# VHH binders against Galectin-12 (LGALS12): the designs that were tried, part 3

Target 1, 336 residues: Galectin-12 (LGALS12), of Homo sapiens (Human) (q96dt0)
Amino acid sequence: MSQPSGGRAPGTRIYSWSCPTVMSPGEKLDPIPDSFILQPPVFHPVVPYVTTIFGGLHAGKMVMLQGVVPLDAHRFQVDFQCGCSLCPRPDIAFHFNPRFHTTKPHVICNTLHGGRWQREARWPHLALRRGSSFLILFLFGNEEVKVSVNGQHFLHFRYRLPLSHVDTLGIFGDILVEAVGFLNINPFVEGSREYPAGHPFLLMSPRLEVPCSHALPQGLSPGQVIIVRGLVLQEPKHFTVSLRDQAAHAPVTLRASFADRTLAWISRWGQKKLISAPFLFYPQRFFEVLLLFQEGGLKLALNGQGLGATSMNQQALEQLRELRISGSVQLYCVHS
Below, E stands for the ipSAE of ESMFold2; O stands for the ipSAE of OpenDDE; V2 stands for 0.75 times the mean of E and O plus 0.25 times the DockQ between their complexes.

## First folded at step 1 (VHH)

Design f05 (framework vhh_6fv0_2)
Fold by ESMFold2-Fast, scan of step 1:
Structure f05 (fold): chain B 336 residues (1-336), chain A 125 residues (1-125)
Amino acid sequence: as target 1 above (336 residues)
Amino acid sequence: QVQLQESGGGLVQPGGSLRLSCAASGFTFSTYAMYWVRQAPEKGLEWVSTISSGGDYTYYKDSVKGRFTVSRDNAKNTLYLQMNSLKPEDAAQYYCAKDSPFWETYGSDYGMDVRGQGTQVTVSS
């Protein structure tokens, strides 16, 4: 038999509404250890932002969101989605929607299932403020997600769709995002301590030189993902991501032409195959290229949107040794 | 070459205490977070505790909170785990591990780069 009540005192429990303790000037605060970080963090993405949660969402995983609410913000939303489809709209297991434009700011939480919104869960107070920095933590448990703001428990939401079907994060609306972290464990202690929202809990890697060469010493295996993130330059011309084999041939190249606003797969022999999809590269904007290696081919997603696949011989994938990125971009993340 | 050497394990009765040590060499110890992990017979690796590079932040598995205390001495390149109120369920081979870059943790729960030979903890009457 277990005791009915217990655990650390969260800010939403009503036994006592105590003022949170703010960190003292000069108090040391370390960045989150690299081992807690499940996949490369995102820095300064442009909203709307959609990305893949690698391996999907499971109990024990945490998403961290640092940013600022604009002074003129009306609303924003954070959606934990079952895919990134545009038509039909994906199911949303957890919709987190702060609203600032009303007399009393509040949060709406909900689920979108089969294109239909379910019953709203409404939270009458909002821990977020216009003009202020925030640290939001989404801790995914077995039965519910718990949300904290600036280190203080804020709300919880019981799942209405299986958590295991969530593989996509979407951020939309009036929000400035500084960092998105995907963690395999919660590094923050629950309690009366308020965390400084502007603290750099996630450290951005130094800017990578372009052209960039990234080694693939064991080649590529089915299920492996390549991540490329950066910023498009002010007056872009071309951008390429090439996979090269042991003989320095490029059996697959992704090419973006800014003049034509086209994406194409380029073969070893220079044959172009246009990708029939929206051109999601914009001057001075964040980009994320995901290449997923599957049996019989390669799947592309750009800024969280699946853009299609190209066929490749599996034996050719095993012979790849180098990822090369060149063109009108500034890079800050290359992962294989 | 990165080397980690655990010590301090032994046989103790339920309710007893042990202090584990991990001597580190071959890297700049003070710049890395460190971990304690354990493996019981016929079980997988289980994370126990983490300490930040400067020692300012410590994290624990729920079942050991209040009983275990992790600490480090960066001048001596040594990591410690003080274990109090030991339970039979704490019996395992205990390892220390060095942190890894974040992109190497994709698909891994703890991003453990290097583990030592371990030190055995047995809790029995």
Scores: ipSAE 0.000, ipTM 0.183, lowest interface PAE 16.7, mean pLDDT 78

Design f06 (framework vhh_6fv0_2)
Fold by ESMFold2-Fast, scan of step 1:
Structure f06 (fold): chain B 336 residues (1-336), chain A 125 residues (1-125)
Amino acid sequence: as target 1 above (336 residues)
Amino acid sequence: QVQLQESGGGLVQPGGSLRLSCAASGFTFSEYYMYWVRQAPEKGLEWVSTISGSGSSTYYKDSVKGRFTVSRDNAKNTLYLQMNSLKPEDAAQYYCARDFGTVTEDYWSPLFDYRGQGTQVTVSS
């Protein structure tokens, strides 16, 4: 069919969230309100970057990507995936692929289903420029995703796979990522402001002290998740995530040993139980640890990949009061 | 009635040895992991050693590895801790403890539900 025009809304439809009040030069941006945040933002991840979308994607949710296109960029991609498996390759519900090193720069959108790429959708008049900062917003609707660049509608793509199967975000290729945000509501709905691409909307690089103590005032309940995000240091030795009770006993600790490239559960009594899984921590790479609490235990995922589980009784979960993080990492966020 | 009774503590000089015993009754001893834990004055409980129900797997706190040996005699319902090369920092009340006994999936649960009255170990000249 006919390809979309240069980022303008098709026909006579008003693109509601792009009806902005333009910010003046020198006017400071406010952070996105906490009530709009679906899960904690990510700052300066190392590409390639893969992360879990907690609860998966649903209509009304938004992913926000701030960054810079390198001067020598050929292409990059943003993939909304059904899992993070390397073999077999995961299905990709929405593949967003800007290409700069072509006679006519453009974006390719597509779906990967059962290891097979489907029909390409080509979008001309690329709104991204080499050497320039950008703000890309992915607004997930019921039937399609809408993409805006620097406050202007750019393209739309109708889902070929159920949106509810998407639980993973992947970013690959020639891109410098400054921030990734996950929002439970569109802050740029009708009547909203248009923000300059060169200023971060999200709070930049919070400096959490390591060791970090995070309070659990009412303990943990089945269905709760703990999210720990950060960067592994250049010469790492170990990294631990401990759950502690009021007496400072640690009934469960996750330990990563970089020398041995092993992950282990450590009991209150110091017993080590190795996790039979790949060691997905790398020096100077972004990491995301998810601990999902369920009746009778907890489950671990690292960088979107489920790695194992350990047993805990319900009474022990209710008695937990502190999450403690220590070791060879810089922390960006801890969420419970 | 589940009962655990420790014995064998006493005063020993640095570098000396002691053998602690724990007599268990009221449960099928061979089906439970058993622990040795200690508490020094003004300090919290500290895990020292663990032994599986069959006795085939043993675990130790790093500071006691090579010096302490845990063992059990399932026919006599008795747990032992052989302590060699004792240091002043090993002085504490020593307790044996029974594992909670619940394993879900393939992961061991380290929670215990019974502890004995303890036996005192003093290390001094």
Scores: ipSAE 0.000, ipTM 0.094, lowest interface PAE 21.3, mean pLDDT 74

Design f07 (framework vhh_6fv0_2)
Fold by ESMFold2-Fast, scan of step 1:
Structure f07 (fold): chain B 336 residues (1-336), chain A 125 residues (1-125)
Amino acid sequence: as target 1 above (336 residues)
Amino acid sequence: QVQLQESGGGLVQPGGSLRLSCAASGFIFSDYSMYWVRQAPEKGLEWVSTISSSGGTTYYKDSVKGRFTVSRDNAKNTLYLQMNSLKPEDAAQYYCATSEYVSLDYTGEYAFQHRGQGTQVTVSS
């Protein structure tokens, strides 16, 4: 695709972010202030990792990714997606795909629209290296996203799909993720120094009490989503999310058993039905449980991946009064 | 690095039997639940069976209950699927999968990144 002509001054200013002063090896940066943080950060997620962006993307929002490129990495990708559907595959407004398996590493950027990849944008001079820590900033502007690596401007990508349709972040491939931050202010604009990769900029938010009881005064309706986010403890045994009705019975409970690495639906009388899905809970790793309520039942997604469903009639949903979360987890977020 | 290799597929008549095997390496096999999944031409990936890490608990898709039996040999790092009374509807590419990696790059409900190449099962008279 050729660049469109316009009435605006074409390319008269070349913007770049340059860092004239490098921080010394012994210096530390202060953690990012809580007022800059839009939603709880994610620490040490298991890749592949998919999560919801609260309120979706809009101009001014920033996503921060800290991690390490494995020594044997071929490629990884960071996708800003329009939903987390598996069938059909979601549209991807911005696909950021570093590749390391060639003698000249490069980054591919693209958009997936209606199941079809568009024209690739290719960027040489890859700042990411196998075996090295990195800090990547995605700064979402009105017309384009700007990407910085380790405090240096790296590339920019003009949107081909509306930002307002993006509500999901996906991270896949050969990458070790240390932290994901969601910010409303760019804390690095004020500084003109290269930042040390791997330095922790995010602190864990204050946690909710466990066991947690969350009221559902009007029950649940089709189309409603329950969101539970937290960290698995160091020596986990079990984790449960239970929905209780007016009679204090638990018609549905999701149970994770760490001994057997299994997920199960548990009925009112304790009968277990295994969920045929990968066990995506790991000690000291972030998790996100989504319970998606629909006509005829509910669906489970873990870290954005759809893992199972169970039948539940609408009348039973309307009788629910309490969400209870217990077990070997630290909680940051419970929404209904 | 997780590696899975399926075998045992082939052509059978309706009502016939096949035994599928999956050789696993690159991880501690006895620590993980294992899955059999299948994909017929022009259809999405479909879950068939689950077996717990110890082998003590098994689950099956309703349409295969009583006909298929999943088992594992943790000493040999091998997963099995015994398929009896095969129907034309069972014809598919069969894959084994681990709990370690799931990718949204696949289509279908059970997107698995670390599954093997699969083994083809054809049922025809």
Scores: ipSAE 0.000, ipTM 0.124, lowest interface PAE 16.0, mean pLDDT 74

Design f08 (framework vhh_6fv0_2)
Fold by ESMFold2-Fast, scan of step 1:
Formats: sequence, structure tokens, C-alpha cells
Structure f08 (fold): chain B 336 residues (1-336), chain A 126 residues (1-126)
Amino acid sequence: as target 1 above (336 residues)
Amino acid sequence: QVQLQESGGGLVQPGGSLRLSCAASGFTFSSYSMYWVRQAPEKGLEWVSTINTGGDSTYYKDSVKGRFTVSRDNAKNTLYLQMNSLKPEDAAQYYCAKDQYYDFSSGEYLGYFDLRGQGTQVTVSS
């Protein structure tokens, strides 16, 4: 029996097709290392907003902020903090503070240590504009955070406090936040760059229907990453991520079988090739799938761990038109 | 570019122990999960163990749990596999891998790891 699902049209009713059962009293979830606990994206938070960063900050972690600067904005701030206490005030390892109501709009970056602000770092131009939407990416490296705005490098800031002490994100001031996303360590880090991304990403709605169909009108380019985040259901059976071309063939499908605890690549003709790796999908736990596209194929990471790669006809990447996700999951984010 | 060099294999009697090493170069070792895989004569590649970037999370093939221990030293760019209570079924060429590469065009029945080293031979015999 296939699970019921479908698209919406006027008068069409879509039923919940797979719903996790409430656990019986005494049932406990298996313990999972913090490195496998993925944090779901947050949509339309009320500012001021303060949240825990699951597992804290570490080199390779990325935080994404999507929003709009109000037309009447004076300033806003994004703080990466050591706790959320008010008395004493928490240390702030990285304070990112755009200011709009000045003769020259600029960004102030700083650290708050022991209740004392350190020396300000000033960035005299501003990549952010009143009345405009933005996508800010914070990439945390070993010695510094790098900030990009709308896909372009904007600034960097060297840590003055240990990154490992940061466990809290705070957003304050004159900003409309559409989404906050959290990405684990990029397992594809190679060469002189910490993340091989070249294109800005867009977050999808917090609760996507499953099966989910996402259009790829320009295909996929080397260096591009697909990100899929969600929650595995209580009684999972199968989970698939499929890439389809202009002819509606699926040249590559990633399939997870929960009964067998196996991952496999499925070809256009249905040939199954097992991935010899640990099965990192767990019932009732969050997951993150990363697919990094390169010339000649793609690489897979699951929950921050690189699991494998598969070869693909180099020209096939450009011919891809659809990403389809189906199976025993709830989806929070699909990004291409 | 990426280089992985396995060592520490040899001949042992059933119930014996060996420690395998994998020296890594050409990439940022501390940024990658690492794997041990093995291949017995006339058999396909078989996953044995995984260790995360920090070395605090480890996973094992069911048949080796309790007998094998994977560890890593990120300061030395070295991966280890401690093998205890070895059985004849453990005899194989052992390889370490940074990631897996599957030649989808090959039509092979089993996927394979992108193996950069020569491996190290483990023989279990009386």
C-alpha cells in the first residue's frame, strides 16, 4: 500500500498520509550524539529572538539569516552568545550590528567580554538596504567568521573568545526575520575554501508536503549544493531523494530502506547500488542531507558525515529539471 | 592529491590481535569522517567501521562489534583500527577511505570506495 498524497486544486482535499504515533508512556528515544542532532529552521520569529544553537558553534558550522530591512530601520544586531542570562550579561563572541540611521550606513562588529565591549571593527559600506530583502550567511571557520550578503563576501571577524563557548543566537532590533537556518559541518571542505558554494540559497516553507516536487529550471552546476532537512517519522519504511531530467527519467535516486537499514543509489533503469556506510536515519530524529554537485558526479553527506559519491554523466547535471522527495519524513527545508 | 597509506597488517592465529594504521595527506584530515573497509579474496568490498571528525562517535559492522575499535589522532593525521579476537572470516585486504566514490557507469553489483592506498593484508591462519 502506497501512502496517500497529492497536489492541491480548488475543491481538492489532501489528507495527512503518514503521521507519527504518540509514544506509549515508558518508551524512550535512543540516545544520539549531539553531532547528529540537527536543528530545524525557524520561520518568522518574533524579534527580539533568542534560541539555543544545538551542539554549539564549531569550525565548519554555518548560520543563515533571511529577512527584510524595514523602511524605517535604525539598527539591528545578530549576537552569537555564551548563554542567555540577563544578570550577569552573557559574553558575546561575535556581535554583528548594521546601522542605517547615520550619515554613512555601516556595520559594527565587536565582542562583549565580562560585561565590557572591546574595540569596534567598522565596515564603512553596507551591503544591506532599507526596504530590501536579504540573505546573510555566517560561516564559522577556525580563526574567524566570514559573512556573506546575497551571495557575495561582505566581511570577516577574528574570534576574541573561544568559538566553543558559543551556544546561543540572539536577534534584536529593526529587522523582519523570514527564516533562520542551521547547517552542520561541511564534510566536502577541500582546498583553500571552507565551503564550495557559489550561489545564494532560498529557504522553503517550514512544512512542505510530502511527496515534494521542487523545480530546477536551470539544472545543476558544479559546486552547487542541495540541502534537505526534515524529521524521520515514528514508523518509517522508505525515504527517497530523486533527480529527474527533461525526459522525466531519474538518472539518480538516493533511497533509504528502514527495514534493511541500507542506503542505495538507484539508476534510471532501476539498478540498485548499495552505499557501504552507516545508516544515519533514526525514527523521530531530525536529519540533514547534503548533495554536492561536481563535474562527473555528486557527493553525499548525511548529518554532517560524508558517506559517499556517485558518478554521473557530466552533461546530465545541466539537463536535470526536478528534485523529488518522498517517503516516511516531514520536510522543513529544501534548498537548491 | 589525496593520499592514504595503510599499514600494520600481518599473519596471526585465530584469537590474535593486530593494530592497523592509516596515514593521511593531501587534505584536511580533521574535517572528514573516515572509514575502514575490507576485501577478502574473490569477494566485494565490505564496510567495517566509521569514525566521525572528532573521534567521539564510532560505528561498526555487526560481526566486528566488541572486537574492533576505531580511533583517530587528528594532530598526526592518522586513523587506527585495533582488532582483537580475530577470526578466519576477518582475513582480508584492509583499506581506509575518506569518502566513497561509486562508478555508476561500471554496472558493478556492489558499490566501491574510492581507494587511494594499497591497503594492508590481514591473514588469520594456524
Scores: ipSAE 0.000, ipTM 0.101, lowest interface PAE 22.0, mean pLDDT 72

Design f09 (framework vhh_6fv0_2; at its last look DockQ between E and O 0.01; V2 from the best seeds 0.00; counts 0 for: pae E 23.1 > 2, placed apart)
Fold by ESMFold2-Fast, scan of step 1:
Structure f09 (fold): chain B 336 residues (1-336), chain A 125 residues (1-125)
Amino acid sequence: as target 1 above (336 residues)
Amino acid sequence: QVQLQESGGGLVQPGGSLRLSCAASGFTFRDYAMYWVRQAPEKGLEWVSTISYSGGSTYYKDSVKGRFTVSRDNAKNTLYLQMNSLKPEDAAQYYCATGLYEDSYSPEWGAMDVRGQGTQVTVSS
């Protein structure tokens, strides 16, 4: 927010910021509509950190912040901004500002509109502590953002600027950021635009082994969602997500073929059912696979897009014991 | 160009041992899972073993568990398969592969994306 040092002329800045982009410097990526790609997580960014939110904010969008509060921290802030302009500073629809230097640590929330700070909202009893790690989830609803800290609801803030104008995230001040994650609405939930509190959204660095075997000790239950997040490698060949039963048979497999740009369901006996949908796996792009299990079948979503359903005919969900993920990918997150 | 070159095959008696090697080039070997597959005469490709990118996880076809050990050296871009207690049923052309969906024997997975020329393993008296 302020200049890093004195002795500069008014309006002169020591650092220079380019407007945030959706690609890392030096990357060569094919043009893809923002609505078809999932925003990659950011690991260990240098603070201050400013980035574009792919597709901007909308109801159902969630931003995850994982990190540590330094032992000597005074304050930090997370800003959800309308643009990347540096002078004048952009409007800030939601300013989230924990303060630790006071006898009673607290959070200030506010909005910056037309260069003017509005009325402060003060929230007592901060669940963040100096020297401790945290997970903060920002869940953007229709009328307000809800913030949870370490799996517990913490505060809410009613929008004073249109949420749809927010396209930029800024993180400033005394904070060590381990990861920033961007999550889309659950495409399987009809009539609901909010994610349940306490959902396991943690992103892992270092990455998981591939092939990855994820145990299902009690099998699966109707209504359960499996989440797989990762990055497609530069020269991908195949990507598979396979569910295996007690006898190590694979009653259902999702297979992506990069040569053909096709998705298919494969049964225990090798019967293939092509998925008639866009091929939303791209070299060097982040992906998210969601599998929703229901009585008699499952539904697939890829990068927030519902792609269809398949029957699991007579397969007992409680007999499934292993989720196996293999292929030309790096894995950051597997949850069941 | 992605290139895989197998070696170490030969003729052994039942109960004997062989160590296969696969030299990889043309891709970032340390980032990819690697596979051993085999093909006996007049039969389809059969998955044998998988090793994760770091070597931290290994998987085997049921019939070779306890007898075969897969390993890798990422500094040398080399994959290995140690085969002990060889049986006549193990006689086949052995290939290393990348980009293969690994599984137990299945005709649906017979086409590998990338494989070498293979190395012949013969088990007979």
Scores: ipSAE 0.010, ipTM 0.459, lowest interface PAE 9.8, mean pLDDT 76
Fold by OpenDDE, look of step 2:
Structure f09 (fold): chain B 336 residues (1-336), chain A 125 residues (1-125)
Amino acid sequence: as target 1 above (336 residues)
Amino acid sequence: QVQLQESGGGLVQPGGSLRLSCAASGFTFRDYAMYWVRQAPEKGLEWVSTISYSGGSTYYKDSVKGRFTVSRDNAKNTLYLQMNSLKPEDAAQYYCATGLYEDSYSPEWGAMDVRGQGTQVTVSS
C-alpha cells in the first residue's frame, strides 16, 4: 500500500506589504480613513503569489489582473481567499480557474469551504488564449463577482461565502502576471451594469513620464472621465493635474500641496478653492484621481471617493486641448 | 456579436397560451445556458426560467411552475418558452438572455448578462 508522496505545495512567498510609512517619528499624520486607502499595484509578482487585500473585499472593489498566458499553459487559478493559512487550507470564496489543456478551453469557478470544494460552475468559450496578453477585471458586487476579460463581460459568480471574509488574493499555476491592481469602481457611475473599462497599468512607460502631457483634440464632453493613477514619490514637492485650453491657459488645475497638506482647485487666475477632504498624497501612497466631466463642471473622486465638484462652463470644457500632469509622482495610468 | 431576438409575444386573454421564441446568433448556442426574464411596467427585471446548455436541466420561478415550459433546439439556435394558463400578472416584456454561466445552485443568476430586445406579452380580458 504505497503511501502517495505528498506533493510539496510550492512555498507561497507571502509578500507582506509592510507599508513603509517611514513617517518621520514626529509628524502626526492625520489618519486617512480606510475608505481612502488604496492598495498599490504589484508589478511582475512571482507566481505562486499570495497577498493580503487591504481592508478586505467589499462591494465596489475591483481587482485588476494583467498578464500573459504562457504558450504551454495548462491552467492557472485566481483565488480570493479567507486568509492565507497553509494548514488548514483557507476557505476560497471565489476560485477562478481557466483551463487550457482541454479540447474546449473553459473556466471553472468554485468555492472551497471547510476543506471541500463545492459544485463547479463552468463557463465555456474562454476568451483567454495561450501566448496572449490579457486584462482581467474582478468586480465585486453585493451578491456576485463579475469578471471581464479584455474589456468584455465573461462571467458572474454568486457568492457562496460572505465577501467580507475575503482578505487574500492568491494566484497560482501557469500564468505570467504583469500587474495586480486593487481599485474601486467609479463612484459617479450610477446603476451602470456595464463593466468599468479596464485601464492597464503601465510601468515605466515613456508616455507616463512626468511631466506628462495628453492631448485632448476634441476637448472634453459631459460623461467623459479622466483617470490618473500613480504613486507619490518619497520626497514630494507638488502634484498638479491641469486642464489646458487651446491658448495654453489652465482654466482648472487640481493641486496637491505637500508642504501644507492641502488639495485645491486652482483657477486660471490662481484663485484657490480648498477641497475639503483628507489629504491622501503622502509619500509612497498610491492614488487615483478621477475627474468626471459634467454639465456645469468637474466632479472629483479620490481613491474611489467622491469629493464634490468645481464649476466649469461647457464652452470652457470644449476648448480644452491638453491634460497635463506634473509633480512628484510616478504615474501608472493616465486615461482621458 | 451575440444577438438574441425574441418573438411570439402578443395579447392573450387570461387562461390563454403563448409560445415565445428566441433566435440566437453570434455565439455557440449549445454551450450556454439560456434564460427567460421579464419586466413588467414599473417593476424590475425578474427571472422566469433557466435551461441548461444541453436542455437537460430546467428551472422556473415558482409563480410560473407548472404553467411555463422552457425548451431549446440547439440545432436551430432557438430558445422557447411555452406559456400556458397565462395570468394578468404575467404581462411583461419578455427577454431571452444568456450569461455564459451555468450554476445549478443559482439558476436565476445568469439571467442578466446579454438579452434581446424583448417581446411584449399582454394579458387582458
Scores: ipSAE 0.000, ipTM 0.246, lowest interface PAE 13.5, mean pLDDT 85
Fold by ESMFold2, look of step 2:
Structure f09 (fold): chain B 336 residues (1-336), chain A 125 residues (1-125)
Amino acid sequence: as target 1 above (336 residues)
Amino acid sequence: QVQLQESGGGLVQPGGSLRLSCAASGFTFRDYAMYWVRQAPEKGLEWVSTISYSGGSTYYKDSVKGRFTVSRDNAKNTLYLQMNSLKPEDAAQYYCATGLYEDSYSPEWGAMDVRGQGTQVTVSS
């Protein structure tokens, strides 16, 4: 049984090992299932970085890590931990450790249990490169975590400790982190090596200023997905996600109204059709809206949960030319 | 109480102008498209104009296009129809309408399930 050489980052660093703050006292949530509430992304955290995973891990959760490997990187690690103790060191259910400073770059995966490293799992190729940007997805399934890099499957690791005990994410070593995301699996994807939406978060991008216009030069076809991720502002009134054709008509609009806490489809003629679902938008809360386009219309998922549908013929879908988002939100991602 | 009240009808000579108003109350006016519909004696209902909830899109029956202008003031919960170059065939009872409910349909009104009492427009030859 071998024990991998783990440790703290070399050289002089400013360390932050404390667990991040959970929600403030007095903050209230409407009575909805915990699975509907998403932890907001973290931008440009200082490494070493340790944070609580809201609600802990379970099958169907996804963690997204976006950043850059430094030109002189030796190694970094991402640890999915059971607690945030320093001494004794917490159990680590999944240790993900890319190593660059070798004749053959590789990844070590392992588990730390009771202060002891278990058997190393070695992956002899490395999909990450020094000096390059990356987007890593950790998809937690029933028996294993799957890892993709830049949209392609990279490796898998079978659990050796209960996933339900994991409540902490740690990031250490030679890595520049742009964003950390906490998401649920896309409910519309079935049985594939393809991963749910791993589109990057953008902070303060000019393209995402609200009101935001996002071109659809070819319209939309069945199977295509629109993803909108953002943060509801402090004193919200409403927001909309509108699909417009070349004549600037809006045959489909999704509207969230905070005064009466309703979510609705708005037709081309402005007819309002309520979506019978819990209202999941709150001041200063992160959200993900997913619109899946299909032959008979489109389906809505909010925070990874399918909530509704509306009909729209194929000809109308192909004539759409603009996605427009307006109202009381700050946007982190718009993908079409 | 949901209510639509039309006003501004009257008698006008051919080629004249008239402005109809529709005051709305009892619902969130700015969330709904609004319609103008008219009915002449012994004739069916006839769609005249539609305006989107924001006022950003307007639609007209071909026979009134270029002569009628629909508009709305969401701060005042009021819908308007400016009617210029009026013709004898425009004489009718004019109604404002909207659709508030998902399942409402009638053969006469379609999905327009809320309407006012109407205002009469009369054009003399």
Scores: ipSAE 0.000, ipTM 0.111, lowest interface PAE 23.1, mean pLDDT 79
ESMFold2 (binder alone), look of step 2: mean pLDDT 80; pTM 0.810

Design f10 (framework vhh_6fv0_2)
Fold by ESMFold2-Fast, scan of step 1:
Structure f10 (fold): chain B 336 residues (1-336), chain A 127 residues (1-127)
Amino acid sequence: as target 1 above (336 residues)
Amino acid sequence: QVQLQESGGGLVQPGGSLRLSCAASGFTFSDHYMYWVRQAPEKGLEWVSTISGSGDTTYYKDSVKGRFTVSRDNAKNTLYLQMNSLKPEDAAQYYCAKEGIDYGSGSYFTEPYFDYRGQGTQVTVSS
């Protein structure tokens, strides 16, 4: 943070982050303070991965991505999208696409608008390498996004769609993701400083109690999204997300059975409807469940993949009062 | 509407062979790069093979080079993966994927909603 001439504000966020320019093997760096973190970080997601950006993007926000490029990587992409993971072709305001499988590795940036790709922006020098750890920072400014890799400026891209329409992050392709952070302000000093890509700059959010009860005092409206994020335990048995009304009846329950590797919708009367989809829960791996509430029912996405839908009338949605989560998981985030 | 449908998976002993097929519809198949990707239990999605629209260029994951062969029949809108000398570590759900039809001069991976990725076909390697 800067002040007018004459001084600095006490406890400036920019100067709260202190890091040596050159790291010795035994040196420690402070993690990013919780007050800088806009929403709980994501750890070790299964790619492809899609998540909601809480409150959407606006100037001054930053997304931080730490990971490794596999030795056999062809390409990967990071997409900043206008719309949820349950829509088939959302507009993509910023598409960031490194390509490694060519004689001249490069990065392509673009925008998808109305189902059509625009003119490619090409960057011929690729700061990312196969087999190497990386720290990618996306700093969203007023007119452009700036991308840095390992503390070095890499590229910039002028917006072709309003930044304020972006509310979704997607990660696809040949990439191992260690951590995704959503920051309220940039904690790093940008420029010539080199930051260690493998350092744990983000700490896992505090564990929520399981079973978890989350209040829905006004029920649910069409267009509303429920987000559940956590880690599957080592020896999982089942995982359940249940929506309950004022009378404590559960008109809809999502149940995952690890023994059978099946997902099912369970009705108020115990009627079971199997979901015909891949079982994308894995022991000791991150998961994200999205439930999108629409006129006529709700839709499920798991780890960025749309899996199925179930019918619910408008009246039933408005009568919901509680979201209950139970089973073989560690929870980090429940949002409605 | 774009559709991809995988088949040909099954149970095979180590050292055995399987041929996977992917039937494509709803787009001009010969204009698109096609990919085989797999997901083993407890692992993330991993790339296996790539083939250009003409079939003239192929790429493979190092661990499958010399054992797997990707090919395509553009007249039949079908993608193939011939898997020889199968190992336990090859056991996975196998998917085919495409680049979108309205991309610019670049290529992109499958969309997050998997509209252009099929249900997959399971390969199990055990005796």
Scores: ipSAE 0.000, ipTM 0.117, lowest interface PAE 19.9, mean pLDDT 76

